VHH binders against q9p7d3. Designs and how they scored, part 34

Target 1, 295 residues: q9p7d3
Amino acid sequence: MSVITQAQEIPTVAANPDFNYEGDPIIIQLCDRDTVFELSRDQLLGLPESILMCLFPRGLLLDYEIQECQLTQRPLIFQTADFDPSLLQYILNYFQMAENRTANDEIALSPPPPSFPGKCGIILLKEDIEFFILPPISPTTNIAIEVSPNDLLKLKQRVAQRLLQQKKIFDCLHLENSTSEGSAEKNLVRMLCYSGFHEDDEWKRRIQEPHRACITSVTLTNLDFSADQGPVSDPEYFPVYHKLLLFWQKPARKCWWDSSTSITYNGIEFATWVRRVWTLELAVLGANTYETAAV
Short names: E, the ipSAE of ESMFold2; O, the ipSAE of OpenDDE; V2, 0.75 times the mean of E and O plus 0.25 times the DockQ between their complexes.

## First folded at step 10 (VHH; framework vhh_7pa5_2)

Design N8 (at its last look DockQ between E and O 0.76; V2 from the best seeds 0.00; counts 0 for: pae E 4.2 > 2)
Fold by OpenDDE, look of step 10:
Structure N8 (fold): chain B 295 residues (1-295), chain A 125 residues (1-125)
Amino acid sequence: as target 1 above (295 residues)
Amino acid sequence: QVQLVESGGGMVQPGGSLRLSCAASGFRFSDYVMSWVRRAPGKGPEWVSTISWSGGSTSYADSVKGRFTISRDNAKNTLYLQMNSLKPEDTALYYCAASYWEYPDYELPEEYDYWGQGTQVTVSS
């Protein structure tokens, strides 16, 4: 198939593929909030683009910085943007585990899709929830009821707590309300479930952002196509494998509003608007990090 | 059945204007990022423009920036492309395309879930 001509995006963390460091692996210290993470150059480069974007929103010339630090005998420390350390730890641990398996020639993909560019595929699904509380309008005055800052904070906290208790990944898609089996949401769930997710999967990490009306959730899973029965058995079959490859080092986003949450406070019901942003990305281990998946 | 039907194409002189429309049916239009892609004779497909689900974000190829404007009316399930200051190089079959996901870039046809049949735009003196 012909490729659509478009400008290629520069990766968030730029590295020189020709760069060869002799000796022990270069260890980088990442300062994320009050936590310091240590990881190798390769580990950093192996992280999903979407995560790198969060950590380094301004980009990072990694090898340049490494060289500069070496020349100046400065410690190899990078300050990241604001990112929950527990999320990062989860991600790092997961990738470390996967890397170890790959290095030990353990089969990470079963069954391996045809022409898969690596030894292991990891799907990253991230959700960012921003929620807004709308003051109710007085039926008598037709004016929004005033809410004190303190009360508003309490309300936000309550909403956050509710959202934190919503652990199932796919519940927010309200599949039961879909009128067609071919709805976009159903297709989404099908795609993900054919790829390694399960319909009842829960977020592996779900946290409230400090001082923000925001919930961030992340789950990682290995590619598993065992649920994909192929085109003959499913009349609504779509090429899940090919679709997933589109997300290789290319985080895709889906955004929608959800009004399913309301809070009652002091006998007054407050409407809550929830903006959900999903980020989906495929990471491939055992492949050249500088290569882009060709679909 | 999913349908994307383009209209508004035609022949115009250089410097002229056209407004393309794409009528969508058979799917929830507002759930999809919409794009225009064009294919000139003897050339591969070229991404032209993309508009987000709500219409709050738009992007354009450098070749059309400042001249083309993408818009959408979700209530009417319609995508638009206002093309001004048309050039001979703009001659192409223009396709409406829908993507469920928003991608950083649209390099591959597979990034689109649905395609129209296209409307011909010819810019010639």
Scores: ipSAE 0.797, ipTM 0.911, lowest interface PAE 0.5, mean pLDDT 88
Fold by ESMFold2, look of step 10:
Structure N8 (fold): chain B 295 residues (1-295), chain A 125 residues (1-125)
Amino acid sequence: as target 1 above (295 residues)
Amino acid sequence: QVQLVESGGGMVQPGGSLRLSCAASGFRFSDYVMSWVRRAPGKGPEWVSTISWSGGSTSYADSVKGRFTISRDNAKNTLYLQMNSLKPEDTALYYCAASYWEYPDYELPEEYDYWGQGTQVTVSS
């Protein structure tokens, strides 16, 4: 047996594949902070699992909720967990445009190979930053220097602005400092560049979360099957999209602490520490319905 | 050259204890999530336990929870599995495995980048 024996977990948003909702399309309103998004059942179910986990961290029994709302004549309105509405708008727009392309039978310049289970792939890369500012220890008192709340706020804003200006996706991996050809960071960048990224890509969305020392960044890109041609001399080369299929509906994460930096404010030097989490997921549009039903 | 070498297996009577070790070389150990996976006679691979790159998060299969403890020492590039209250059902070849990415579950062996050769654990009267 080639499969590790673990129980398959239930998707974050659960739906009944046998349901057919007759009549007008089912339209759902999502309240994300003070922004309302309107989408169909299929549009909601088509979002990447990692995004659904952000919106509904306790899960959502979607078809049960729809039926309960219809039976009780309650509106189809769901409150999401805290997620930046500009990021959600970007993601929804991206998937709508991709769905329109596949619904109109538009053919990409590099069509997927027969072994790919759908019509196109979309790669989601997300970065979540949490940063910390460490007051220095006074050499006179040997305890941490006290900082007024107003000064701390201003310092946090300056650190956030500096981090927001670091727009290039791969700069945080510090590839220039690596001495190993097989370093994990170099292998990661190579995999992404063979999937449709470029080494100098910038985040498509990068925002500071309100009232927190957190920054969230998202990039969606089309899986480019022509980007991974492999070396001609290696007949056993395995295209990178096969590894990306491991992330299909199964978002993976990488978590690390970035190097300590310092910032000077009012003549005092503060150390800063950055915790980064990357989330990588593959979305597949136009997947074969028979293959999805056989699971 | 990547190398994962397990040790510490052997024969133990039911209720006994063993401590497995896995020495890693050829890659940056602290960048990888580490797991123990076992293969019992006549069965396929079974996930046992996983520990995050820093050691701050651990998870266990229901069959071993409360009896096994996973740990790592990033300074020594070594992964450990403390196995207590061993049962005959724990008899298996135990592998250490490394993944650059942390997955919500490990349903496929291909999700691990590196595997060791395994160390045998036998629990019998």
Scores: ipSAE 0.318, ipTM 0.713, lowest interface PAE 4.2, mean pLDDT 82
ESMFold2 (binder alone), look of step 10: mean pLDDT 85; pTM 0.868

## First folded at step 12 (VHH)

Design T2 (framework vhh_7pa5_2; at its last look DockQ between E and O 0.67; V2 from the best seeds 0.00; counts 0 for: pae E 3.0 > 2)
Fold by ESMFold2, look of step 12:
Structure T2 (fold): chain B 295 residues (1-295), chain A 125 residues (1-125)
Amino acid sequence: as target 1 above (295 residues)
Amino acid sequence: QVQLVESGGGMVQPGGSLRLSCAASGFRFSDYVMSWVRRAPGKGPEWVSTISWEGGSTSYADSVKGRFTISRDNAKNTLYLQMNSLKPEDTALYYCAASYWEYPDYFTPEEYDYWGQGTQVTVSS
């Protein structure tokens, strides 16, 4: 089957790939809530597309803004959309350390094969949770039990704490309930574990958003090439990193509702509805611009 | 064993209607994003339409917008394509395809985890 015809989308942060700024890097200030972050143009453009979509959901014409600031002597400052600054700091630090390793030619024991389009890969996995508490139905009245507003707030706090304590990345996939060896959940976990995850891994960052019943979790890991060895006799074998290249600058989402969580309050069991969205993306560092621009 | 079986194809006059079905088995249908992809004689494959997990989000190729409607019934493990105002250009083999992930684009066949064998739609001039 060949390449399937579909309309190409424009990146969230638009920049002219042929443009180079002479001299020192352009420094950008991002205002995220009450925190200011400083980035170069290249650092901003190097962030995963899924993160740029969170920061600039309406897009950003970066090189236009740079040129306007140079002409008007205005500082190069942008307000981001609502995104937790501690998560942004984690992501920025991770990419800074990876850039430093790439610049110093520091690599893992298993360097990428020549067919990989860059010097290293970084896998982003992100979970977004939104939840609601369901009052139980009385069997005698066939209507929902009345719960005071204060009790609902206490229940929400307890549900959030329970969800925050579910730190293992893959537990929400309920692999123990699957009897299929080829299930999509098992295949996903296998792919990630060949690539640098461990099946008992915990989220590196997991935080409740202030003022909302939402939890955001992020883990970044280095793509590990050492464990992905297929049988030499299989003419259809493809290394796992080829599968991960599907996600290169093209984040994919998995969305589902999960009602497996419950909380007991005053002897009554309350069910919850949990909406989960996973986002998977591959970042490639040290890629030449010809290969990255040929998409 | 995973299986996607398309049906409902056939011959129809221009301006007519057809409803395609795709019966799924061997996997948890509600966990997959479902798509229709078509291949006209002598041409490469063309994405037609995609519908998300519970049917809350749909998308269509420009060539079929307003004429085709994608839908799914997760209780019956079935995907549908209602095709109205059919044109000779819609003549193709129509495939049902499943993807575990919702992608921003579907440029490569590897983005789909499962494929059907297709059902032929012919719109005579």
Scores: ipSAE 0.373, ipTM 0.732, lowest interface PAE 3.0, mean pLDDT 81
Fold by OpenDDE, look of step 12:
Structure T2 (fold): chain B 295 residues (1-295), chain A 125 residues (1-125)
Amino acid sequence: as target 1 above (295 residues)
Amino acid sequence: QVQLVESGGGMVQPGGSLRLSCAASGFRFSDYVMSWVRRAPGKGPEWVSTISWEGGSTSYADSVKGRFTISRDNAKNTLYLQMNSLKPEDTALYYCAASYWEYPDYFTPEEYDYWGQGTQVTVSS
């Protein structure tokens, strides 16, 4: 296939697939804020690219670091960027569980999933919210209403709480709209639902970032096309399948603004603008970045 | 019906300038990342430039960097490509393309949701 576009350089965790580590499995310690995670090289490399990008925004030469640690006999410790440890734990646990299931299925001689023979697909959906409170302009003075810093902080907290209570993934897409907006959003929901999501799914993790008007949410699901009528009954099945494959170790983003939230301060309504960024990525267990380069 | 209609193409001398436009209809323009892709005779498609939903982020192929400028007017549902210092190697059919998602890279046509019919740009002395 002819390359249509130039690949953007994305920081990645670089490793040599041919690198053979002699001896006991190397345990990597990730320092994520105040939490230390222990994981193997394979576990680290098996994480979604989008997560790796969050953890290591400048990239990581993993094998180089391993070699240096071996030479110096120092523990292999990596400092990560700011990422909520509870989210990371959720992700790690999910992948571990998936790996265990796959291993068990192989032992049981279970037929491989039709989409990825011998492999398990995991869909990662992440939301990053940044919200802003806009004081209204007084109609009499044509000046924005003044709010004390303390009160503004309280308002932000209130908004954050409201957003945290919005647990359903697809509620923010306002699917009731018959407009062209509704169409794109409907297609998005369709794609995700065909892939293993449900219309009423909730964020598995949703947290407020410390000292920021930001909320991060993550949900993982197994790739499962069986929930729908399948290719025979729905002509959109194949197109959706192919579309989803585009996200394989390729995190895609969708950004939009949501102004549906308002807050009242002293009887005055303040507009709240919510910037939403979705990241979607398909990860396949047992597949590494080197295999994707061949596709 | 979704439509992307390119315009502004033509014949120019080397060193000349053109401004391409792409008029979008049938979908919410602001919901899509917009790109220009070109295809020269006998060559495969080449990504030229991409602009994010609100225009806050732009990217360019190395071959056009510093010479081309992508922009958009969401109020007018229009994508633009200002092409300066044109070279013969810029001769191609230029397509406007829309993507609902922003991808790290665009290797396949399937990463684009909508395509225009293209406008011909010819750079010749």
Scores: ipSAE 0.788, ipTM 0.916, lowest interface PAE 0.5, mean pLDDT 86
ESMFold2 (binder alone), look of step 12: mean pLDDT 84; pTM 0.861

Design T3 (framework vhh_7pa5_2; at its last look DockQ between E and O 0.45; V2 from the best seeds 0.68)
Fold by ESMFold2, look of step 17:
Parts: C-alpha cells; structure tokens; sequence
Structure T3 (fold): chain B 295 residues (1-295), chain A 125 residues (1-125)
C-alpha cells in the first residue's frame, strides 16, 4: 500500500541541515527558568522533536537568528518556554553520551542491523499528567460541596505525592484487565520491552510542576537490537524496531483518563481524575539525514 | 475480532451532501483516534480528517476544510463524516481507520491499526 498523502507539519526549529558556518563553532545559550544551557547548533537540532516543541512552542528560525547575530554581533541567546531544567539537563546529558559513543565507535551497544537507518536509536517516552479533584455532590443542594482554597491546596499536594510514588512506567496500563479489546496495551508494553525497556522499569525523571496540578515524567533508553531476535525459521518476521521507525522524528501521543482512585480528606471522599498523555518518539543518531528519510 | 464497516456512500450531484457512518466493533473504540482516508480512482490514499479519542480535537485536509465535519459517538461506537458542498474531486472510496496513537501527520498506512473496507462516494453531474 502506498504512502498516505497529507501536508507535513514544519519542524519546530527551522534550519538547513547542510548549511556550514565558517569559523569557530556556533554556541547557543538557552535560558530555561534562569538556568543557562550552552549548546552547539548540532546539539540543539539533534534533540527530539517533542522536546523542541516543549522548548519553542512557537518555533524558532535558527539559521536566520544565527545569521542575524553574526551581522549585528549580538549574543545568540534564546528564552525557552517553561520547561523543567532538570529534565532538560537529563536529556542533554543522555544525547551527549550517545553522541560520544557513536563518534568513537564504543562497544557499549549491540550493532544495529544493516536495515536500520543509523548507528544508534534512542527511545523517548514522556508522560504528562494533569489531575483533577472532584468534590462530592451535596445531597441537599445537588451541587458540589464547598472546599476552601487552603483545603484544595492540601488535597492537591496529597494527590500529587501519591502520583509521584507511582514510579513504574507500565503500571498505569492495568494489564491484568484481560480482554480482546484491551490487548493494545499488552502490545504496547511487547514492543517497548523488545526494544530496550523492561516490564518493571521506573521513570528516570518524574517531577511535579510547581505552579499547577501537573506531573511530567521522562525516560530515555537505547534501542536494543539484540532483544528482538524473532524465530529463526520465520521468514516473514517483522522486527519490532520497524514499528518504532514510525515514530522517527514524528512524536506520537496517547491519551487516556483514569478515574478509578479516590482520596479521603477530613472524612470526605473525593474522586480524582487523572489525564495522562504519553509521547513516544524515536531518535536516530548517525542517520543519512537528521530529518525523516523518505524515498 | 475487529471490524470497521462504512456506510452512507452513494451518487450525488455537485453541491450535494452525504453523511458517512462507520460502525466499529471488537475493540475499545474510545481508546482510538479515528480518521477518514480516501482513495480516488488512479490515485494513492489521501488523508481527509482525524478526530481525537473524546472528540475534542479535529483536523482536516485543506481540500475539505469548511465543507466536511468529522464527529464520533463513543456510546454507539460510531464515527461520522458530514460532507457538504461536494465536488467531483471528492469522488473516492472512503475508508474509516483507527489508530492507537495520534501522530502529527499520517504518512504510512501502518500508522493505522485497523481499516474498514470503504464506502464509495461519487460526485457527478
């Protein structure tokens, strides 16, 4: 079946991948909540598209800005959108280590098969939680009971702490609910576990956003080519990394609600609603291009 | 057993309207992003419209914006496409498709987990 025609979205950070700036390396400073990160142009462009969307939700014309800075002799400094600096540092360190391994051909990773379009794959899984607390309806007024702002704050803190303690990545999928209609969650976990995740993995970073009822979690892992060695006798076997290539620079989202929990405060039981959004993206290092490879 | 069954296609004159339906069974409909994809004679598949899990977000190809409206009823496991101001260029086999993931764009049929058999829409004088 041929590819589906649709207008492609433009990249968040616009740059010419073949443009070569003469002279000293371009150093970019990103200001994120008063933390300054120094990056090269290539380090910035090498970040997952989903992370660039978080940093620059309105986009960035990077090569235009570089050329303007060279002409005007202004510093190349950008203010990012509100993104937790500890998450950004984790991501930058992870990609720096992977670039170092790839550049030096270190033996830390199993070699990719020839059909893989690069030297290293990195899987990004991100969870964005927004949670809501619903007061019970008063039987006398048929409206939600009144809760003071201070009590709401304490309830939010208690719900957030419970959610932060749920560190295992796959527990939210409720895999023990065995039905044919629910088998997609089991297929999501075999794909990730054949790709370098483990069923009992915990989020590498999990933080509460301080100004709202939100929790952000991120895990990066190396694509492991040795874990998915299908039956030797099956000529039709389709390695799981082929499925992951659908996410190459195309971050995909999965959203669901979880309302199975409640919390008791001052003898009153409050329902809690949790909206979870997962973002899954594959980064490929050492590819022919750092954009989607389409022929 | 997963099944997507489209209906509501037919012949109509330019400027007319049709409403397509897609009945889903064998999977948890509300967990899937739903799309319409069409294939005109002699052409490859073309993405038409997508609607999020709970119906709060919709998107449309430029060629159909303002004329087509996608909707879903999760209680009835049914996807709809209201097509107004139909043009001869809208003549195609219209497929209902389901994806577990919401992609920023859909370039590969493999990004959809389930496909219907299609319903024919013909717009001619």
Amino acid sequence: as target 1 above (295 residues)
Amino acid sequence: QVQLVESGGGMVQPGGSLRLSCAASGFRFSDYVMSWVRRAPGKGPEWVSTISWEGGSTSYADSVKGRFTISRDNAKNTLYLQMNSLKPEDTALYYCAASYWEYPDYSFPEEYDYWGQGTQVTVSS
Scores: ipSAE 0.681, ipTM 0.865, lowest interface PAE 0.9, mean pLDDT 83
Fold by OpenDDE, look of step 17:
Structure T3 (fold): chain B 295 residues (1-295), chain A 125 residues (1-125)
Amino acid sequence: as target 1 above (295 residues)
Amino acid sequence: QVQLVESGGGMVQPGGSLRLSCAASGFRFSDYVMSWVRRAPGKGPEWVSTISWEGGSTSYADSVKGRFTISRDNAKNTLYLQMNSLKPEDTALYYCAASYWEYPDYSFPEEYDYWGQGTQVTVSS
């Protein structure tokens, strides 16, 4: 079964840059499942593109909606797609805190270099896991063993539980098996660790999606400029944060299969296939929109 | 050592066809998104096409849509570009490039981790 990784078209949040709202911040109500979130227009637009895509897969014409609401004197309410409210709350809280710090010039221990387009960088790392359970083949009949729907559900639950217990971000990359110092996975870990992650970091949020064999995990971290202490004298030195700027409002994805998980149920071993999709994105707070062209 | 070696370039008349190949070695080919990028004389690099890790997704620049086809054989560690209905404006050095990440757009050279040396394609009457 060729898992067609359909490149999800990144819906663009159409913001009219000419929309000058003079007055109190426009408050938006986001309805996500049974939870309502309140945030300003700027807060919404400041969210990572990858999150916006999850919330609004069909896109969001925010300025148009604002104008329409103003004309009709209706509250500005948006219905989001299915997204875990706890994840959203985590993200919103994190960005709110970061914004407050930035506003108060209480920026973290390492000020951004002049070449950085903002006052604060926030790295979003997201994982989406889809897992599949393969029915075993009977050695006697050479036919796939039929699993009842109820048993299948239990199996899925067990797999999910196992995955939820895997809290470390980088454990899934099986770095121990990589004999070459130059493996892509090692480079990835290195890049992230130079940016603010630690090798033993855990997912800040990890949840099972309802009614789906899917685990979603999210971790936010501040971009740490102090970790990248390359020799300033090396003209060939390329700071890691420059590479991360490639992910500014441009979420990148990495997809791979992990077949290392098996489960035993009622004495029968079930093979599991796990598809992992990582999304990496950089958000920049306090950015002058005009400086993005220089990268 | 990581190597990407392009081949299949040459001179062809307008309307002609070429098939480019890129042989990859020194890295796990299947772990990378593969792209073709071209550079015409006096111009900057132009993204041409990208294919995902397993070949399930392909994308093309508007300038080559319907004429070019990107494909890969992971068993052979080889990337291909079938170029049909070639035009003079297709004249360029064609590079094979590898990216560990899949990006929404490939407008920046920094989005690629590895590059080939390129193969020259010249479309002229």
Scores: ipSAE 0.822, ipTM 0.923, lowest interface PAE 0.5, mean pLDDT 88
ESMFold2, look of step 12: ipSAE 0.671; ipTM 0.864
ESMFold2 (binder alone), look of step 12: mean pLDDT 85; pTM 0.867
OpenDDE, look of step 12: ipSAE 0.814; ipTM 0.928
ESMFold2 (binder alone), look of step 17: mean pLDDT 86; pTM 0.871

Design T4 (framework vhh_7pa5_2; at its last look DockQ between E and O 0.35; V2 from the best seeds 0.00; counts 0 for: pae O 2.02 > 2)
Fold by OpenDDE, look of step 12:
Structure T4 (fold): chain B 295 residues (1-295), chain A 125 residues (1-125)
Amino acid sequence: as target 1 above (295 residues)
Amino acid sequence: QVQLVESGGGMVQPGGSLRLSCAASGFRFSDYVMNWVRRAPGKGPEWVSTISWYGGSTSYADSVKGRFTISRDNAKNTLYLQMNSLKPEDTALYYCAASYWEYPDYSLPEEYDYWGQGTQVTVSS
């Protein structure tokens, strides 16, 4: 099938794959909210695009920076955008672990036919929540009830705490709904579960953003199509596999609103609106953005 | 059953305007990013425009940027494409397509979950 658009993804981190660095591996220092992370060039380039976009929203000319550092004999230090260090640490650790496993074990890729022979696939699922508290309208005045800034802050904190306690990934999708909404959501869950998730999986990291009514959550899993009954039991198995390939170094987003949360303060009920944005991306160890362009 | 039905196509002179509509049914319209894709004679599909779930974000192909405007009415389950300053090169069958996911780019047909039958737009003097 013909490509609809000839637009190629511009990598967030630009690097020359043919650039041969002589000598010891170059160690990159990432400064993220006053936390310094050390990683190799390959490790940095191996991160999911969605994460790189978060870290370097303006992009990064990595090789250029490396060359400059070499010329100046200064350490290679990059300032990242605002990203929670604990999340980054989790991601880095996970990728490191996966890399080590791949190096030590000939991991047989489960899905037939293997699209990435000898490579390990990692699925990144990220949730960004932004929530809003709406004061109720007085039935007598038809005006929103005034809430002090301090009280509003308390309310926000309470909502945040509740959201942080929601650890299950798929609970927010309300799968019990028999409507068309339920169908799309069910399909989403099916796709993810066929790929290595479980219905009762929890967010591996879930944090409140500092001074914001925002919550960011991340979970990583290895691509594993063996977790479910496979193609014999479900004709949608293969289609799901192909669908997942669409997310290879191509982060996709899903956004929806959830109004299921209300809070009561001093006998008054406040409505809470929650905007959820999921980001899904498939990363393949050993594959870089240059290989993606060839697909 | 999922249905996307395009309308509003026709023949116009260069510089003219058309407004396409796409009526959606059989699925929750607001759950999907909506797209316009066109196919000119002898050419492959070309992505034209995308609008996010709630209309907060829009994107356009360079070829139509500044001339076309995508919009949606979730209450009416309808997608729109206002096409101004039409050119002969805009002649194509225009499809509305729904995507559950928002992708950075829509380069593959598989990125669309549902398709309409298309409406013909012909720009000719």
Scores: ipSAE 0.838, ipTM 0.941, lowest interface PAE 0.5, mean pLDDT 86
Fold by ESMFold2, look of step 13:
Structure T4 (fold): chain B 295 residues (1-295), chain A 125 residues (1-125)
Amino acid sequence: as target 1 above (295 residues)
Amino acid sequence: QVQLVESGGGMVQPGGSLRLSCAASGFRFSDYVMNWVRRAPGKGPEWVSTISWYGGSTSYADSVKGRFTISRDNAKNTLYLQMNSLKPEDTALYYCAASYWEYPDYSLPEEYDYWGQGTQVTVSS
């Protein structure tokens, strides 16, 4: 009930609340030097905190850097950590369209209730997979067999292809034939499905990282307020958006290890370990313009 | 039925040590981030320490860094807090708490899924 005393987390991209800038666009240059993105200051600051953490793992003093560029008359170009351009483009497009819809006061299919702190809720779900291939122990030497670099690359590609083909968001939680009702994973899926996901949803973007044994997936969806049915349907029901507000600007992570998969190559069976990390975050658009009070 | 039971509290002199334990049952202990939270007389709850689900990452409030050590034994479903160099300011009811999610901070009660009833620690002469 009462707030727990703890130091508040500092945002990844630091901005001066008194600084107002509407000059030249900001250029984001991905680690891959051939790809740039053009953003306004507000578009950059409006990205989900989890995405800003990926782009700027050491943080960014944004308004300080803007002022330095202005004083020296240099372009506003900021380098980021490695991030897949197609994923970033998907995210930017999604928020741009949502901002345009909100700015034009377009009525969504399920408008938020007055107590919601903005005009639109956007749920970000991100999956980061890292996988490991374990050579078996030789029965002759009692030491792990050696695998050539070329064979290891082929094994990694085969594992990645299998993981890429598993496109349904919720299948990784192994809920089918579960004996436990009300498990944490079942509650998670129920919350997301009440909020705008469907149990058969596939990742909107799912890509293998070109230089790592890693797969990144992202889905954005609009928070669906029509699933809040009130006390008649469940007298202990709390509205879904109240639960989702826990993740507003406060991305939460959950990690699972899966060792159930193996892969056969040249007659040899390799164990596979999969580390899966989900990140859940709620973005709220139009928070400054939406009435949350008695009118 | 989920249960978190703290033990190991008591009265100790300033500069002394105590080791708190929290026995967990009714849930998959290794799937949860574990926390210690304390409530001192005249103050609200204060986050003390957090340990990741496999013990690889720990964090501490500034007031206890270097004096307290959090640990867990997933085989025994038990969380520990080793408390050294105790001060009168450490006097509080100490709770263990479980969180399904790893949050950037744990300042909201709703971020904790399960709470114990607490064990009293009193540091006085």
Scores: ipSAE 0.584, ipTM 0.813, lowest interface PAE 1.2, mean pLDDT 83
ESMFold2, look of step 12: ipSAE 0.539; ipTM 0.799
ESMFold2 (binder alone), look of step 12: mean pLDDT 85; pTM 0.860
ESMFold2 (binder alone), look of step 13: mean pLDDT 85; pTM 0.867
OpenDDE, look of step 13: ipSAE 0.182; ipTM 0.605

